# Designs tried in a protein design chat: miniprotein binders against Hydroxyethylthiazole kinase (thiM). Part 24

Target 1, 273 residues: Hydroxyethylthiazole kinase (thiM), of Natranaerobius thermophilus (b2a1a8)
Amino acid sequence: MSTFNSNFKLGTYLTQVRQENPLVHAITNYVTMNDCANITLAAGASPAMCESRDEVSDFVPLAKALYINIGTINQEHKDSIYLAAEKASELEIPIVLDPVGAVAIKSRLDLVKDLLTNYNVSCIKGNNAEIKCLAGRKGHGKGMDSLDLGEDIQMVNSELSEKYNTMVLATGKTDLITKGNITVKVSNGTPLLGRITGSGCMLGILISAFIGASDNDWEAGIAATVSMGVVGEMAEESISSSTDLGSFRVKIFDHMAALTSKELQERGNVSEL
Below, E stands for the ipSAE of ESMFold2; O stands for the ipSAE of OpenDDE; V2 stands for 0.75 times the mean of E and O plus 0.25 times the DockQ between their complexes.

## First folded at step 13 (miniprotein)

Design u5 (from w1 with L12I A39L V43I F44I Y45F M47F E52Q R55Y; at its last look DockQ between E and O 0.90; V2 from the best seeds 0.00; counts 0 for: pae O 11.6 > 1.5, pTM E .792 < .8)
Fold by OpenDDE base, look of step 13:
Structure u5 (fold): chain B 273 residues (1-273), chain A 83 residues (1-83)
Amino acid sequence: as target 1 above (273 residues)
Amino acid sequence: SPELREIRKELIELLKEILELKKELEGDNPELDEKLEELLLKIIFLFMKLWQARYGDPSVEELKKEIDQLKKELDELKQEVES
């Protein structure tokens, strides 16, 4: 029985995205950039990928949210991230941070910690391993489930959330979203999302779009997380074979574009822990 | 390249202009709203193309041509609003 918590107004936030059509400033990696743009457009938001250090400070004020994915880092990119984060924080533009690769690369971990310490990050989204690493736990390989690591991810999320005063999304088979000591579980999605490139990055920029269109980062972030999961489920239902990964990827965009607030609300599976 | 940097600067200015027009005109005329959204989509794609241009495709010349077309469409929209 899907423990649907009727208390979350998931559909409202999708409506808000489409009504507001927020400009989302994204500094992201080259691998997922196009899919991030496409999913943003499909959701009804406007993506912009400005990463020039000379221009980023002038671009930030135009956006309703800043998405930072650290997947492609060189010195110029790092400088642009800092400039963008500084300007966004100054203007109280919400920042969504994806700590991709922080588990394996110390320089990325240090960068993420620096950003979380010095700027106003509204949401950090990572897999269980990334979140644990950011919380000061021993780095583990690929996104192992919290159960495999013998540590309660909810506790780790709370520690990290409180430390940096941010919303924490730990992605997995089920997604855990935490603010302070409050955690919700999102039970939407499909393993097929893990078989395509950039599903996590697409989720990150969707969170940015939803947060950028709303005054409630918490519920908007939950709604964004649910939307990605629901669209994944719908896309899986739309393919002929579980091996049709190319078709699955295309169907993600189709279903995001066609997703109604009612469908999001009805298919959403959210529970408070 | 310095040339791509200048193009980016130009695109940012055009984006500011389109967003300002959208803010001023949004809700007044559905046809104008649609045109503004189309221009916004076009400029978003130009930013994506600008990124790709770092790797040689599209060319700077192609980008400039598309930007000139966008400017023309924006000017036509402004004239429509003023009439």
Scores: ipSAE 0.000, ipTM 0.226, lowest interface PAE 11.6, mean pLDDT 87
Fold by ESMFold2, look of step 13:
Structure u5 (fold): chain B 273 residues (1-273), chain A 83 residues (1-83)
Amino acid sequence: as target 1 above (273 residues)
Amino acid sequence: SPELREIRKELIELLKEILELKKELEGDNPELDEKLEELLLKIIFLFMKLWQARYGDPSVEELKKEIDQLKKELDELKQEVES
């Protein structure tokens, strides 16, 4: 039985990205740069990497969205992140934040909380452990206790969304996207996405591109999340074996570039919790 | 380095020019719009190469040659838009 809301047109948001070709300003590290650039180009948007303290405030106004991935940082990178976030907030340019490493490093967790408190962050994206750490809870190890993550993380998402007035995406077997007390579940995707590097950054910058092309960040964020899951499914269908992880990675970019609004609408699997 | 900072400033100015031309055209000439999108792609890759140059490759000399070629192509496109 279909639970998809036909009044929520996923395909509209992909069409908008391709029509607008939004420039996404990304502050990332070397590890994520290639994945971020390639998936952004494949979706029909334009990535721009500028993290220089000297130029970042002049660069932000050129972009439709700011994507911040805090991977490794030093004082110069931290300065650039703050300058970019301040400028983006002044200009009402949406900020998407990926709190990589926040669960293990106090200074990164503090940086993430500081950004959420002081600037207009449109979306935070993280796995269950990262999201729980942001909420002040201990992380879960893998095992039986982690099998009941959906309902627990839904409440954590709502707490964070209300506290910081931001959309919260918790990634997992299904993805939970929350704004205020409303949570949707995106059931698209494949376990193979967890077996390659870079799928997290690809999702984060896709959300940035979709939000940057739209006036409805809530629906745009959901559409981006569905798009990533759908292309993962299509890539899995295109390979001969689950051991073909190199081919799988290449097929993600191919399918994102070829994805149509009709395919997105037909394959999308979204339900309200 | 000072050389990379100067290159970065130059790339930002070129990006501004490309984005302004993109806005001016707004699909009025699909052939020129395609050429403009190709130039935008080239400058995006130059920003990525500038990022990579902080780790030693490509060289500053290689970056300057690519930027000079981009400037030539942009000047040609601007003349086509004005004609």
Scores: ipSAE 0.238, ipTM 0.681, lowest interface PAE 4.7, mean pLDDT 84
ESMFold2 (binder alone), look of step 13: mean pLDDT 82; pTM 0.781

Design v1 (from t7 with L8F; at its last look DockQ between E and O 0.96; V2 from the best seeds 0.00; counts 0 for: pae E 2.6 > 1.5)
Fold by ESMFold2, look of step 13:
Structure v1 (fold): chain B 273 residues (1-273), chain A 83 residues (1-83)
Amino acid sequence: as target 1 above (273 residues)
Amino acid sequence: SPELEEIFLELIFLFMEIWQLQYELENGDPELKEKLRELRKRIIELLKRLLEAKEGDPSVEELKKEIDQLKKELDELKQEVES
């Protein structure tokens, strides 16, 4: 009985993005900037990269969502992240957080925990390792690690969601999205998304755009995750061979731009755990 | 409206273009970096005014003129960066 409420209308969230054309304020790394900008535009939203201390507090009020990706940061960018997050929380502008590198780099882990503790973060998106690390599983003693052996990521998601009052997306072969004690599985996507750079950043900023266009963060976040997966599937169907990774990347943008709300609804593969 | 949306997107693309120049000039001339920063501040102010504007509003024509001036200044700065 892993059924999801059939009254959930995925397609309405894509329609809302295209009607609202939300501005997404992004503090992200330069490596993925073009991919993030292009997928946001393709979805019907508007991206803006803004990370200067002098600009962020003035820019956040213009945006419908703040996307923070910590993949490459320096001290000035850290200062800007705090200023932007504080302003977004004051104005109830949703924050989406992508903790790139937090498993390997303690200063990034500390930054992510600080943001989750001090500000209203609407969604945190990471792979299983990042999510477990954020929940403290990496730092437990040998005995505690043994007791946690085989612990399901769904349980870890719920702990984080409850602790920080945030939606948690754990990305993997299937994506698990949790708010409180409710977890939804998104089964859309293709392994080819892992074979190109930028797919994680594209997902993060898409979630930001969808949440920013909606008053229902939970369903909007699910719809964004499904959209990225569906577009990946459509892009895979458009190439002759799984080795056509350049064409695959280009087709992601083509399919995101062409995706209809009806196609999203029909192709979506979502179930409650 | 289509007119306001076109102006909005134009401002966003200018904002992103200047962001790319700032990245490329990170270790360059401090004076040029400050000029680029000032242009981005002007774009933020233009965006604020645009969000309050309505289609057919006379203030939209004023915004277009300021955008044209900003584009000229950006083009001049791009020539300085090349030299």
Scores: ipSAE 0.466, ipTM 0.799, lowest interface PAE 2.6, mean pLDDT 86
Fold by OpenDDE base, look of step 13:
Structure v1 (fold): chain B 273 residues (1-273), chain A 83 residues (1-83)
Amino acid sequence: as target 1 above (273 residues)
Amino acid sequence: SPELEEIFLELIFLFMEIWQLQYELENGDPELKEKLRELRKRIIELLKRLLEAKEGDPSVEELKKEIDQLKKELDELKQEVES
């Protein structure tokens, strides 16, 4: 029995995004930038990609949230990230951080750790491997396929959350969202989201939009995560074949734009662990 | 305000359009890059002013005029990039 935990007001947060139309400042990679912009617009928020070192400090104050994806790393981009993070922290603008590539590249891992240590990051979103890596776990451990992974990820999420005083989203077949010792499980989504480029980045910027429109980062972040999953499910239902990945991608935007607060609330599958 | 929201979205779209042009010109003419950079700075300033504006304020009409001028300049730059 899927305990629809009726306790989360998921639909309210989608309504808030659309009412507030928050400007989301994004520093992200060029590969996913257009899809990040489009999903933000579809959700009812406003995207702006500003990564120039000479503009970023002036732009930060205009936004309700800052999304940082470290997918493109050069010195100029790194400088802009630091300037943006500093200004956002000064102004108490929430930062959502995507540690993409941190598992494979030490310099990216070091950057993410530095950001988490020195600035006010409201949410870190990564896959299980990225989250484990950030928590200092060597990826050589027991195969990621074991059912025992959920309990291990919850513990790792809690450790990371407490260490950096941030919300931690570990994405996977099921998503685990943790703040301190509290963890919720989101059981929405489809494997097809892993078959398109930028689904993780789109989730990151959606979290930023939802957090930017609300004073409750925890519930807003959960609602954003559910929204991406629900839209993925709807998009899958709307395609003729499971191989229609191009159509699936387009349907994500269509369904995000058409998503109602009621549908989000009814389709949302969230449980506290 | 629906009017202010429309202006806001217009500025955001212009900002993204200039960003795209800058990206396409990564190895292009430094002078064109600088002109695009200047337009982006102007958009940021217009956004700042818009956030302080109220519906029905005469300042909104001034903002619209400045945006129209900026669009013309951007169109001229696009033509220059394509030439």
Scores: ipSAE 0.427, ipTM 0.792, lowest interface PAE 1.5, mean pLDDT 90
ESMFold2 (binder alone), look of step 13: mean pLDDT 80; pTM 0.754

Design v2 (from t7 with M16L; at its last look DockQ between E and O 0.92; V2 from the best seeds 0.00; counts 0 for: pae E 3.5 > 1.5)
Fold by ESMFold2, look of step 13:
Structure v2 (fold): chain B 273 residues (1-273), chain A 83 residues (1-83)
Amino acid sequence: as target 1 above (273 residues)
Amino acid sequence: SPELEEILLELIFLFLEIWQLQYELENGDPELKEKLRELRKRIIELLKRLLEAKEGDPSVEELKKEIDQLKKELDELKQEVES
């Protein structure tokens, strides 16, 4: 039925989010701002975009988690990221980091490495390419390395997790979540999530909300990842055709809002790797 | 508390709306940008007070009054931005 560890109850974490209604401080890009806000509200948390350098240090103490997405960079945005991360680390407020564009843009890669080095980042979430790039790998390998991508990502995740003392989520066909030497595989989701904008940002802020509501960031991060995948599957089941991308997007929010802890537990497809 | 949660939701939506306007005004009138900044600071203050508030607290009615005033000021600014 469930391939889930019996000592791990996914549903508990969704219940905590809805009970705690955590305020999530987001520094994110304009393109996905509405998606991030709406998925956070649907999950039962409260999103707030506060990126002014004059205000971020005042806002961080109000939040249960700080979500940083570097998809839009200007000097004030960068200043705000550093100020917010500094304050969050001082107050032990969890930071979730999304390294958008770091593969193609060296200044973004440098920023991500600075944040991981200088602050207490609870989770870094990226696709396989972003995670490998952060680990210093020169892109997709040739030969045997290409054929062994799943094992390679697990090793890369562990390397990063140990180096930066952070949880690493590598998103792909299946999602690999690693803390130290322990890796969990989440098999929930649908390719349709890749056909709309913002699904990565929605996942990042959901992880922030779940971690912010819980004392167990490892399990909370897994539960958030499963939740997004399950909601994507439910949304896909609710549409008549894969061309119904507008309806698919709307159904993601509907299903996230309606998702029960029981449904999450029953539909979760998690295995220890 | 359902009442406190509704007020929180109102403040969050106002905060997001002001964020949107500031984005649209990136190269706009400096005086309007400063007014929006001041409204945002007021919302942050209201959020601080709301998160400390208890269900049935007399301060909740004061928050509601301030939120109503803030909505009026924002509506006026939105008309200035559109022009």
Scores: ipSAE 0.360, ipTM 0.743, lowest interface PAE 3.5, mean pLDDT 86
Fold by OpenDDE base, look of step 13:
Structure v2 (fold): chain B 273 residues (1-273), chain A 83 residues (1-83)
Amino acid sequence: as target 1 above (273 residues)
Amino acid sequence: SPELEEILLELIFLFLEIWQLQYELENGDPELKEKLRELRKRIIELLKRLLEAKEGDPSVEELKKEIDQLKKELDELKQEVES
């Protein structure tokens, strides 16, 4: 049993989200956009899906954070991403980046690397394969655990974090969050989160909300990651069968809306490595 | 302010609603798409004004009136999309 490190503030950051009600600007894929909006609202933040070329630059200044998911890539979407990232960087608005599909598609990998190099990315969130790919390792297919690759994901996270001066979240059975040479392990969540569409995207936009409501990106990002995991656990506890995936999805929103700062703090399982 | 938060939430839902309609019209009537785009721009401007407003400011009542008008226009557009 990983010992809960009581030194991490978790509940405070949920309280801050609800008090600040940050506007989160999201450029994301159409598949998960509705669930991203709903989870943001449930957390007590305000989602805005503004991706049009003629609107994005005017919208960026209104938001407390920018979430970029590269799941839908066409030229128009790419242009909007660049315009948003440029304006966010100019205004020092934190960017959370989801490199979805970067392992399989070279053009997406190049886009993510370009964004990380040239703009103010506060956090990159991806699975172990995506993170390894971004760090210059050979891309392997979906869901390869760090153990299958024979390489320590903590080391890869540190390399990537230092290279781009960003927080790195590698998602998996356990989540590893790294800034520089410091890594924490989050041991919350359920395999059921991997059986619904958009759990990763929902995590990404939650990180954006938490970071947007706080001046401490590191602890806010950890708290957001724990929140998604805890809500997943609570939702699993609330369904009648492990196959009730539709009910599980609905319960994620119910539990996020009902989640208290105390519950988050008590159920959080975070350890420093 | 509870009042400002309520208005913010209303604008956010309107924005999401327009987004959904735009998605449904991706290959639809260009004129309807343009009307929806214009409504989105108006919502963005209202959001900007709201974020600059203070509780109890007379400008808030004006914002509410403009939002009500926008809702009516959006309802009309929904009817056109469904026809």
Scores: ipSAE 0.290, ipTM 0.720, lowest interface PAE 2.1, mean pLDDT 89
ESMFold2 (binder alone), look of step 13: mean pLDDT 80; pTM 0.756

Design v3 (from t7 with W19Y; at its last look DockQ between E and O 0.90; V2 from the best seeds 0.00; counts 0 for: pae E 1.7 > 1.5)
Fold by OpenDDE base, look of step 13:
Formats: structure tokens, sequence, C-alpha cells
Structure v3 (fold): chain B 273 residues (1-273), chain A 83 residues (1-83)
């Protein structure tokens, strides 16, 4: 049982999201766009999906955070990503990056590396395979646990974090969040989150909302990660069967909307490593 | 302000609706695509003005009128697309 560290402020950041109602600019894939919008609204933030290359630079200044998911890559989308990242960096608007598909597609990996190198990315969120791939390790495909890869994900997170001066979230059965040499473990969530489309994307945009509403990216990012996990747990508790995945998905939104700061704080399971 | 938040949500939903229509028209009439682009540009400007507005500002009523007009134009555009 991971010892709950009561020293982490979690509930405060949810309160802050709801008070600030930050506008979150998202460039994401069409598959998860609706769920990303809905989870953002449920959390008490405001989503805006603006991806047109002729508009994105004008939109960026309006938002408190920029979420970039590279799931849909065509040249126009790539151009929009660069324009948005450039403007966000200029204005010191935090960027959350999701390297989806970087393990399998070199062009995506190169894009992510370029973004991390040339722009101010506050957080990168990926699964263990994606994080290892970004750190220059051999990619072994979908969602492999750190144990299966024979390398300590904490070490890899630290290397990547230091290299690009960013917070690194490696998602898995347990989530590891790293800034420099500091790593925390989040032990919230359910395997059912892996059985619905877009749970990772929803987490990414939630991190953006929490970071956008706060001056502390580190604690805000942790709180967002915990929130997604806690809501997943609550949703699982609310369904009649483990096969009720459609109901589970709906319950995620219901529980995110109903989640109190107290519940988040009490159910959060965070430990420093 | 609850009023400003409601207006913000309305603009956000309109913006999403336009993007959805744009996706449906990916291989459609260039003229319709341009009309959608113009509507998005107008929404961005309205968002800018809204974010600068204060509760109780007379400018908010003007924003509401402009949003209503934009909704009408969007409805007309939807009819053209379905047609």
Amino acid sequence: as target 1 above (273 residues)
Amino acid sequence: SPELEEILLELIFLFMEIYQLQYELENGDPELKEKLRELRKRIIELLKRLLEAKEGDPSVEELKKEIDQLKKELDELKQEVES
C-alpha cells in the first residue's frame, strides 16, 4: 500500500480550476476531441479546439494553456502546431504535449523532439513506451509496463525531464511524475480507463486546465493526474458490471463534474519516491 | 460572472459546431468553407471582447446581439450544407 503523503495539495487545485475557469486551447485528434471538451467542461474549465493555421496564432493569446496532441498529423496540422507552440512560448503560456504514436512513427517522434527542443513545454505526458522512446530507448510497442522493458522508468523520466527542462508524466498502472530528480508516484485509477478511447487525451487536457489555472505547474499537474484517476475509480464503483464500458465513460464525466476538493484530497494516493 | 460564463460557453459551443461542419465539408464547396472560416474569425473576436469585458458593462449586451446574429448566419449555413 503506497503511503498517502498528506503533504500534497490536491483539492486546492481543483478549486482553482473552477474559480478561474481557464480557457484551454487544444490541438488534438478528431477521435477524442469531444471527450476532451466534455472532461474540460466537467472539471470547470473552458475548452477551445482551434487548429486552423490561419487562426491559431490569434487564438493562442486568449488561452491560459495549450494542449497539443499529435494524434492527427497532416502538414496543415503540423503547421498549426508549430505556429501555436511558437506563440505560446512567446507569451509564456504553458504547453502540455502528448506524444501519441511517437513510438511507431518516426515523423511523430521527430516532431515531438523538435517541439521539446525549440519551445517551452511545461509537461510531456505519455505511456512508458512513449517516454522511453523520447529518451532514446528502443520502443517496444503499446503500453508496456516499465517492468516488461527492464529499465527503471523513474531514471528515464529524470533524464528526459532534465534534457528538455520539462515535467514528465509516464502513465501506467501507476503514474510517475518527474521534474528533475524529484519523482512522485500516483496510485489512482482503474484498468477500465485503458478500455475506453481517449482516457490519455482527457488526462492531457485536464493537466492543461489545472496548469493553466495555477502558478505551480508541478503540483497542478499532480493534482490533475490524481483527479483523472480518482474519477476513474468513482466511475468504476458506479457501474453494475465491469463490461459496462459505455456507462463507465458517461460516469467519468458525471463524477468529474461532481468531484469535490475534499473527495480529491481524501481519495488521492500520492507518494514521493 | 455567471452571465459572462454563460456567454463564454455559448461561444465555445458555436465554435465547436463550426469546426464540426468544416470537417463534414472537407471536400465540399470552397465558398461554404470560406463562410465557416469567417464565422470562426468572428467568434475569436467576440471571445477577445468577452475576455476583456466586465460584469455589467454595456458592451456585454452588444456582444449578445452579435452572437444572436452569428447564430442566425450559422443556421442559414447549415441549411445550405444540408441541402
Scores: ipSAE 0.374, ipTM 0.768, lowest interface PAE 1.6, mean pLDDT 89
Fold by ESMFold2, look of step 13:
Structure v3 (fold): chain B 273 residues (1-273), chain A 83 residues (1-83)
Amino acid sequence: as target 1 above (273 residues)
Amino acid sequence: SPELEEILLELIFLFMEIYQLQYELENGDPELKEKLRELRKRIIELLKRLLEAKEGDPSVEELKKEIDQLKKELDELKQEVES
């Protein structure tokens, strides 16, 4: 059943993004910057890639949200992340954290935990393995140096959400979004999103834009997640073959720009667990 | 305001363009890299002033003039990179 409380209106959040045109400060990697910038612009928000130590503290106050993706972290990048996160917390600017590679790299895991402990992170977004690893488990893998605890990702999400006072998005075939002990399932999307690069970065910065335009992080985060999934579905419907991955990529931007609040509301597939 | 939004987008695109140039010149001429860094700092200041501006404020025309000057300086730097 897709119905989720009649006073939750997904379309409202897309309208707010377009009305507010929020500036999103992004600390992300160069390779995905164009995809992140284009999806942000398509949604009606404004992206800014700013990661220099001498710029980030000056830029954060101009933004409505800070998006941090740790996919290619070096020491200078780490310094910038801490400076930006400190300023954002001081100014109560929401932080969205994307812990790319935290499972495989101890220093990234430590950085993510440090950020979650010391700053007000509004949302952390990761796949099941990343989320389980942050909770002290090794996700689904059962290698010699990992342990599959068989935990329900909903329970792991709730544990992290309570521990760090943050909204947790676990991405998968369906997406589970948790705040405290309340979890919703988003079933929108297409496997084709996994066949192109940048989908995770696009989702992360889109969540940042929606949260930055709203006073309700919880519902805004859900609406962003639904929007990305719906646009993926629309892009898939508008190509001739599943091998048209280049066309699929460009259609994502076209459909995000054209997406209406009514279409988002009608196509959204959200249920409370 | 549509006018203020157009100025914002112009500044954001300049900001991203210079970021890309800085990345491409990471191992290049330090003097050119410093000049690009200074242009980005100026854009940050212009963004700050834009945020504080009101529709119809005379300072908006001053912002436009400074943006035009910044674009000219960037074009000159891009010619130096291609030299």
Scores: ipSAE 0.622, ipTM 0.866, lowest interface PAE 1.7, mean pLDDT 87
ESMFold2 (binder alone), look of step 13: mean pLDDT 80; pTM 0.754

## First folded at step 14 (miniprotein)

Design aa1 (from v3 with L8F; at its last look DockQ between E and O 0.88; V2 from the best seeds 0.00; counts 0 for: pae E 2.1 > 1.5)
Fold by ESMFold2, look of step 14:
Structure aa1 (fold): chain B 273 residues (1-273), chain A 83 residues (1-83)
Amino acid sequence: as target 1 above (273 residues)
Amino acid sequence: SPELEEIFLELIFLFMEIYQLQYELENGDPELKEKLRELRKRIIELLKRLLEAKEGDPSVEELKKEIDQLKKELDELKQEVES
């Protein structure tokens, strides 16, 4: 029996972002900085990249959410991540984690698990392989990231969510977002999002903005995920060919800025599993 | 207040612009990198003061003057890195 109510107002969360204009403190990589900044601004929030050890403790109190993407890591970055996470937890500022590279790099996996263990992380967002790797799962026959012999990602999500008291988003053809034992499937989006760089970081920082503007991180996280998918669909509808990837990218920003709460509510494709 | 929001966004854009310059200078002049770092500290302090400010307060005019000076200093530093 589900406690999820599919009639909740997705559009309310977008309205709250635009009313609050939350500042999102981001520790992320330079390659996707402009995409992350532009999608955040388009949604009505404010981004700031701040990753120096001497800055992060002073900056976190200004922010409504902390987004941590570990795609580029060095010792200075690692020190800053711990300082920022500690301050955010002390101030009850939500933390969103993106565990880039954790499948391939053991030290990144250890960092992510350490953060989940020691701090109050509101959401961890990863693809199926990253989520399974965090759960310590081994695939039979084809390895950890295989879907041929893999475990039910919904079950893995629930185990992680309960173990770390966090919301888990597993991205794929459809997105599965889980808090405790409740899983919602978001079916919005387009394969074209996988054909441009930065869509993953854009989703992560967008989730951070929505959660930072709201008192309901569960529904805010779902609304952010739906928003990114809906904007991807609108951008796809605005181009004449699937090879128009440059136009597709710029249309994402145009549609995010123009997206209304009514459009979000009407186009959202959300169901409980 | 639209005026305070514009000042806030201006400070955020300057903060991000300096971040980009710092990245481009990863193999560059350490003294120039330190100057950029000090500008970012000043922006953090200006953001703190802005959050405490009220519309019409004389301190808002002081903030705007300091921002203008910071922009001049940044423009001078940008000329140095391009050279």
Scores: ipSAE 0.539, ipTM 0.827, lowest interface PAE 2.1, mean pLDDT 87
Fold by OpenDDE base, look of step 14:
Structure aa1 (fold): chain B 273 residues (1-273), chain A 83 residues (1-83)
Amino acid sequence: as target 1 above (273 residues)
Amino acid sequence: SPELEEIFLELIFLFMEIYQLQYELENGDPELKEKLRELRKRIIELLKRLLEAKEGDPSVEELKKEIDQLKKELDELKQEVES
């Protein structure tokens, strides 16, 4: 029988973020950088988008977590990513990796695989297509519909998790988080999150903040995932029309800032598979 | 401490602001880019010093003075960018 959310200390991890105010070092794409910063601040953490090759190694030690989004890759960014990942691994600073675009671009896939192989990545977060691609399955250019799931994403998550000794979050209508053979299902969120830019990137940096503030990456990662989903639900409840996507985006920040540990705990919908 | 946290956040915001300016100057004056780089380095050093500081120590007041100077220089740089 699946264990319910009552078994997870979701609210505690939000409290820890706000208490610790962890600095999250982010190397991310320019499209979502601002929203990533805003959601980090709203959660009670501190963002820093340091990506310059000449300073990134000096900045890494200041942070509690490193978020890497490979959305914008040139040679300079690649160099900075490697320098940051190396320094973070040396200092045992947790790394959260977002393999955005790895399905469509081989060079990105190769970079992600290299990072996972050579550095201590605490969490990889991607959609089902990205996760399958990383696991050596045939990828599709867009997110896989349930109909394209020739195999159980849970099994793929487990394979990937074990291979790279990392937590794997496969995002979708429901989110699956896996460590080894253990998988939990997060059933929070709204389709509206898929209609705004950067919701996945915001989730990635939130996971970084939560993990950075905690000694338990597994539960912190779950709590971060639930937080993004719950805030999405609350934001949807706060708009007048399902088409008010601009308002919805703003309300994500408002609700993240206002979210209480109690609300997170009560609204969280987590089950062990 | 609340004071140190406030200073920390101020430095983080300044750091973000400089990165924003750098982005806007991607094809801009190399001299301005170098000035921005120098300011970022100074912020990193201030952050390092802040992590070692204690609330109420004389070192905190010195940090505040240096931050004020940095803000002034950043404002001057912004004016140059806008000209």
Scores: ipSAE 0.424, ipTM 0.793, lowest interface PAE 1.4, mean pLDDT 90
ESMFold2 (binder alone), look of step 14: mean pLDDT 81; pTM 0.759

